# Ledger of designs, part 17: VH-VL binders against AP-3 complex subunit mu (apm3)

Target 1, 249 residues: AP-3 complex subunit mu (apm3), of Schizosaccharomyces pombe (o94669r175to423)
Amino acid sequence: TNEFFIHVLERVSAVYQPNGKLAFGTVKSDMECKCQISGMPLLLLSLRPGTKLGNVRFHQSVNLKRWKQHPDQIEFIPPDGKFTLASFQTDFATQKSLPVVVEAKNKLDGRFEVRIRNTGKKSVENLKILITIPQALKSVTVTEGNYIFRASKYTHMEEGILEWSVKKLAWTSPALVLTGFLAPLKKDANSTEESSSYSKLEHLDLQYKLQGSTLHNFKVESLKMLNHPDKKSYKGVKHTIIAQNVSFR

## First folded at step 18 (VH-VL)

Design c98 (from c91 with light chain D30S S31D)
Fold by ESMFold2, fold request of step 21:
Structure c98 (fold): chain C 249 residues (1-249), chain A 121 residues (1-121), chain B 105 residues (1-105)
Amino acid sequence: as target 1 above (249 residues)
Amino acid sequence: EVQLVQSGAEVKKPGATVKISCKVSGYTFTDYYIHWVQQAPGKGLEWMGRINPHSGGTYYNQKFKDKATITADKSTDTAYMELSSLRSEDTAVYFCATEIGYFWRYAFDIWGQGTLVTVSS
Amino acid sequence: DIQMTQSPSSVSASVGDRVTITCKASQGISDYVAWYQQKPGKAPKLLIYAASSLQSGVPSRFSGSGSGTDFTLTISSLQPEDFATYYCQQYEDYTFGGGTKVEIK
């Protein structure tokens, strides 16, 4: 049939405050396409005016001279089927919040608790929470999903990363909770001063996927067939955010 | 609602002892440290020490190690600080504060209202 | 002990002014530095943690920055409720700065 599909994937690496506000970050993006237009169409893809793409790498079919003169327009003759039209980097607005918020606390008896909520209006998929564990782990309880402990290959085998996986977090769900208990550290027998048997946990990372959401005001405005201006074609555009390396401070 | 309520103001003579209480409500008493802070009249804040109410273990600022004794009573959810051999320079407001164990921060999150101790000859 | 030298000791300022307060540590320290606001006769209130992170409910006109030995609290546009004394604190051994009193001019 006479169709062209564009999937914009935005991959986020960022540090957030616990309330969901951005401290700093980067977005690496791909335009993945599927061409089902017959013949040899000359296509012009127009982006929102003023769009700037950092470190862009284009498919070999893109007219680079036109891009240099009009950086929000991409002229190309697509190959049949699936291909990547562009790969690029965009800094996103510091006011744009991701929908996953985290509260994480240590307690003096070696317990720790991680609470996570979806504050958005779309489900979060493939959620992974990674917690650095600096000493032996006694036990873990989760309200939903599964966990696995992966020992560090560069340290003593008792240290590692606790991975909590949840396939889907609906926006209507109550907060999900992981509770863990650290095993106490051995104390020097000659110590007379109080010291904690438990290290304070300080690090937590997230990974997840959001369908139908965009982090920036990036928009495909139009797609035109320049060599057949009267010919109609179907255009589909979808957006996905992939949070790859999201941490908190 | 987390709340730290301290005992009332005290007037003491030099050489006396005073014991200030700090009653905790709104969270499990043994979960977080209780700290004590001195503020002399017209002066800044000075950290005195802390207690782990779960273990009973203490850690003191060396300046106050021989002056202050910090204790905790799990049965009443109350921390105490006793000041001995009071001198005029011990006249101050004394605060208790809790440190909640958030992963990515250290802070005195909640403070008591303060207790004025006046030492007069 | 790690000393925190806070400057200035006082600031005379008007509503709308930008106010900058600094703390200098006697040696390099972690970014676990907090800032507190204290009004007369009241307990201190947490404003900033981890050098630059804003406590919940604190207005966005407050900001913190710094690392190593030098830390700064900034009030971008002073409001009437901001006239108070401000303290920094480092968490390696809990030492406070000497305080900065912000007074109406």
Scores: ipSAE 0.604, ipTM 0.844, lowest interface PAE 1.0, mean pLDDT 86
Fold by OpenDDE, fold request of step 21:
Structure c98 (fold): chain C 249 residues (1-249), chain A 121 residues (1-121), chain B 105 residues (1-105)
Amino acid sequence: as target 1 above (249 residues)
Amino acid sequence: EVQLVQSGAEVKKPGATVKISCKVSGYTFTDYYIHWVQQAPGKGLEWMGRINPHSGGTYYNQKFKDKATITADKSTDTAYMELSSLRSEDTAVYFCATEIGYFWRYAFDIWGQGTLVTVSS
Amino acid sequence: DIQMTQSPSSVSASVGDRVTITCKASQGISDYVAWYQQKPGKAPKLLIYAASSLQSGVPSRFSGSGSGTDFTLTISSLQPEDFATYYCQQYEDYTFGGGTKVEIK
C-alpha cells in the first residue's frame, strides 16, 4: 500500500489563575508519522499557506534548504514505519482556550467541592483531576466516574493525592461534581484564638485528551510524491490535544 | 445574589455599648468567614476581626481585642459586632465582609454597605 | 504582624494616564494580596485577588502583579470613574495598606 499517516500531537502545559484565566502555558507539538510507501519516495508535505514552525526540530531526512525557502513545505525521504517528522514548541497564550473549566470551593465545615464542565464542542477523553489533599480525607462522592486516594509515603500528615477519573466527558454533559470531606486538624489545646480547623486545598491538576482538535490551527494541505507524480499516495491526518500539566493555583 | 445588609446608623454617648448587625443572604451562612473592618472619618481601612459562623470561633486584631466582640446567629444568618466602652475615637464606619468563590480566593469580595457609629457627648 | 507599606499616599493624574500603586510587605507573603477600590460614601470593591487575578466584572485596564514582598496595582489608562482611593491587603493576617488616593490633575 502507498499510505502515509500523520498524527499531530499537541502536549499542553499550562497554569491558570484562581479566576480561571490562563496565566501562562506552553505547547509541545510533534508530527508523528507512519510511512507505508514502497521504494524511496521523495515526499513533499504542504502545510497551510503561511504556516510557520518556530523553534522546530526536523527529522534528519528533511531538506532544510528547501524548507528555509518555503517554510510551509517540508520535503523529505521518509524512513519505513513510524518516525517523528518535526517537533516544535510554542507559547500557549495565543492559542485556543482549553475546554475544561474547573471550579473549586472550600467550606468552613471541612467540605470541599470541585466542579468540572466541558465548554467545548467535542468530548474530552480520559479526564483526570488530581487534587492535593493537605490532611486526612474523610469521604468523597462523585457524580460520575471513579476516584482513588493515594496517601503520601511520608510519615507526616495523611496528606495525599485524590485522583478523580472520568472516562468520557461529553460537551453536552452537565457539570460533574466531586464533594469531599476533610478531617479536622488537631488543634493545640492552648490556642484561644480561632484557627482554621481545616486546611484549604492548594493545588489541582487536569489531564485529558481531546481528539480531532488543534490549538495551532495546523493543517496539512497535501502530500505529493515528487519522484513519482503519477503514483497516488494516500494521507491520513489525525489531531490530538493532550493536556498533561494543566494546573490551577 | 449575595448580599450583606448591615443595621442602620447609631448615635451613642461615651461609655455606651453598641451592637451592629450584618445579615447574609445568597449563600450558606456557615460556609465562609465574616470579617469586620473599621474606617474612621477620612482614614484608611483597618481589619478588626473575623468569625467562623460554623464553629463560632473568632480571631481579632489585637488593637480591637478589648473593644469588639464578634458573634454569629446561624438561625438568622446574621453576624454581629458589639463595641463596648465607646469613645470619640470609635466614631467610624464599620463594614462587614465575606469571601466566597474559588478556594484560591484571598480577599473580601462581598461587603456590607457600612454602618456609621457616632460617639458624641 | 505583617505590615503593608503602600505608596504613594496620593497621586494626581489625568484621564488616559498610567497609574501605578505599590505595596511592600514586611515579610514574604507569596501571592496573598488583594486590591480594593473605594469611592466616597461607598464600601470597598474588590479589584484583584491572589496578587494578579482580576475579579469578575472588573475592567481589564486594572492589573496586579508581584510576589513575595513587592506588589503593584496598575491602571493602564485612567478613566473618569477610576478616581477613588485604593487599598492593598495581605491575606495572611488581613492587614491593609495605608491607601492611595487617585485625584484628578
Scores: ipSAE 0.764, ipTM 0.883, lowest interface PAE 0.5, mean pLDDT 92
Fold by ESMFold2, last read:
Structure c98 (fold): chain C 249 residues (1-249), chain A 121 residues (1-121), chain B 105 residues (1-105)
Amino acid sequence: as target 1 above (249 residues)
Amino acid sequence: EVQLVQSGAEVKKPGATVKISCKVSGYTFTDYYIHWVQQAPGKGLEWMGRINPHSGGTYYNQKFKDKATITADKSTDTAYMELSSLRSEDTAVYFCATEIGYFWRYAFDIWGQGTLVTVSS
Amino acid sequence: DIQMTQSPSSVSASVGDRVTITCKASQGISDYVAWYQQKPGKAPKLLIYAASSLQSGVPSRFSGSGSGTDFTLTISSLQPEDFATYYCQQYEDYTFGGGTKVEIK
């Protein structure tokens, strides 16, 4: 076969302030390839003109001289099969909004509620919601998916983690809901303070996959075979966003 | 849509009692505190107290602890504030408000429309 | 009780002016401060929470800053609908600032 596949993975870590502003974020990207072209093809991968790759590390087959002169062009002789062509960073500052929206509320008497929605146009996959829990849980109910509570002794932290997993969140789905109930802290017998029984929950993290989308205007424009111009080949380009850790604090 | 709807204006004589209602809709009544706030004519806002509608537990500003009694009726989703031994200085608009307990957030999100209580000889 | 000292008590300003309102807490309160707008005959409306976070639907000309004891609300370009009274509130024991009336000059 005469096929070359490129899978661009964008791995996102971000911290959002309460008002929705980005406080901190990184996008680490990988170009994972699969070569099914026989012989020793000399390939030229052209990106959107003006593209700059931050902190890039290339596969050893890449012609660094061409890249330094033309940073939107990557010339290489691929190995057979699977390999990583490049690993790099891109700016987070101007990209599109991530599609998963969270509403998280402390209610009275140790109750809390987390609602999630997909505001995008594509399904979100392998969604995990990680909620920092400062005390024991009494109960948890979810409208969809599964949950696991990991007590503080397993986190090596002062606090435990409640993990809510949802396989797929379609953009047409209604909001999914987790309802939880904290177990009260043991108090001195003489205490009359109701608020001392329950801490407020303040920390929530998300993880998920989003197929067929990109956070940046990064685009593969063309793939040419320089040393056999009469030989035709197929290119397939696939984009995936992996939200590894999106925090709200 | 969350709403807090208060009872209408009252005119009272000194020494009388008034009971102001605050009916909640758009959320489960027992989920969040109900707060009460006084605004005297030409003056600023002053917090009076709060109630946990689930337990009935209250917490008062010391200034108002002998003036105001805050209660809740779960069967009608209504909080009440009773003002006793009314004096002319109790003439004010009284607001109810709720705090919806979003993570990392502290504010009175939704307010009632206010109830004018006028105390005149 | 934590006291919130709000200044100025009033300001006379023209449309397009930058208006700055301050609140000082009598002790540290982190960022547990909210700002409200109140128009005559109406209930207060939440503008800012957590000292600097803009409530949904509030115009971007409003901003808040500060932490600890000193807090500021800024209106970057005053509009006709912004003539109102503004209050800060701290959330440790719920006290409000004295208010700032913003009036047409």
Scores: ipSAE 0.392, ipTM 0.704, lowest interface PAE 2.4, mean pLDDT 85
Fold by OpenDDE, fold request of step 21:
Structure c98 (fold): chain C 249 residues (1-249), chain A 121 residues (1-121), chain B 105 residues (1-105)
Amino acid sequence: as target 1 above (249 residues)
Amino acid sequence: EVQLVQSGAEVKKPGATVKISCKVSGYTFTDYYIHWVQQAPGKGLEWMGRINPHSGGTYYNQKFKDKATITADKSTDTAYMELSSLRSEDTAVYFCATEIGYFWRYAFDIWGQGTLVTVSS
Amino acid sequence: DIQMTQSPSSVSASVGDRVTITCKASQGISDYVAWYQQKPGKAPKLLIYAASSLQSGVPSRFSGSGSGTDFTLTISSLQPEDFATYYCQQYEDYTFGGGTKVEIK
C-alpha cells in the first residue's frame, strides 16, 4: 500500500477569567503520521504558504536544511508505521476561541450551579468538568451525563474533586446544568456574627475533544513522493483539538 | 433584568429613626446577599453591612453596628435598613446593592438608585 | 479590618489620556477586588471584578490588574464620559478605597 496519514493534534492549555475571557494559554501541536509506503520514499509535505511552526521539533528524518530555506515545506524519509513528524507550540491568545462556555454560581443556601454549553458548530466529545469542592458535598444533580466525587485523602475537610462527564455535547444541545449542594460549615459555637456557611468554589477545569477542527488553520497543501512522482500517497489530514487543561479561575 | 429600587428621600430630626427599603427583582431574592453602603455628601463609599435574605443573618461594619439594622422580607423581596438615633452626621445617600457573583467571584453587581437621608434640626 | 489605600485621590486628565488608579490592600486578598465608577448623583457602577475581569457592557478601555495587595485600574484612552469618581473595593470584608476623582484638565 502507498498510504500516508497525518493527524494534527492540538492540545490546549488555557486559563480563563471569570468573565469568560482568555487570560493566557498555549497550544501544543503534534503532527502524528502513519506511513504505509513500501520502500524508501522521499516525501515532501507542503504546508499552506506562510505557515510558521513555532518552537518546532522535527523527526530525525526531516531535512532541516530544506526546511530552513522553505519553512512551509517538510522533506523527509518516513519510517514505517506511526511516528511524530513535528511538534510545535503556539500562543493560544491569537487563536480561535474554544467552543465550550461555562457559567458557575454559588447560592446562599449552599447550592452551586454549573452551566455548560457548546457554542460551536461541532459536537465535543468526552467532555469532563472537574470542579474543586472545598467542603463536604451533600448532593449533586446533572441534566445529562454522570458525575463522580473523589474525596481528598489528605484534608481534614471532605474536600475533593467533582467530575462531571458528558460523552457527547452537541452544538444543538441546550445548556447542561450541574447543581450541587455543599454541606454547611460547622460554625464555632461562640460566633454570633453571620458568616457564610459555605465555602466558595474557586476552580473549574474542562477537558474535551473536538474532532475536525483546528485552532491554527493548519492546512496541508500537498504530499508528494519526490522519487516517485507518479504515485499518490496522500490520504488526507485529520484534526483534533484536545482541551486538556482549560481552567476557569 | 436585575433591579433594586429604593424608597424615596427622607428628612428627619435628630434623634429620630428612619427605615429605608430596597425592593429586588430579576432574580431569586434569597440567593444572594444584599448590602448597604453609605455615602456622606462629598465623601466616599462606606460599606455598612449585609444581610443573607435566605437565613436572615446579618453582618455589619463595626462602625455601623449600633446605627443600622438590616432586615429582609422574603414575601416582598425587599430589604430594609433602619437607622436609629439619627444625627447630622448620618446625613447621606444610602445605597443597597446585590452580590450575585460570576464564576464564584463576587462584587456589588447591581445597585439601587440611592436614598438621601437628611438629618436637620 | 482590611484597609484599601487608593491613589491618587484626584487626577486631572484630558480626553485620550491613559489613566491609572492604584489600590493597595493592607493584607493579601488574592484577586478579591472590584472597581466601580460613580458619576455625580448616580449609583456606583461595577466595572471590574475579580481584579481583572471586565464586567459585561463595560468598554474595553477599562482594565484591571493585580493580585495579592497591589491592584490597578487602567483607562487606556480616557473618554468624555469617563470623568467620574472611581472606587476600589475588596470583597472579603467589603472595604472601599477612598476614591479617585478623574477630572477634566
Scores: ipSAE 0.762, ipTM 0.883, lowest interface PAE 0.6, mean pLDDT 92

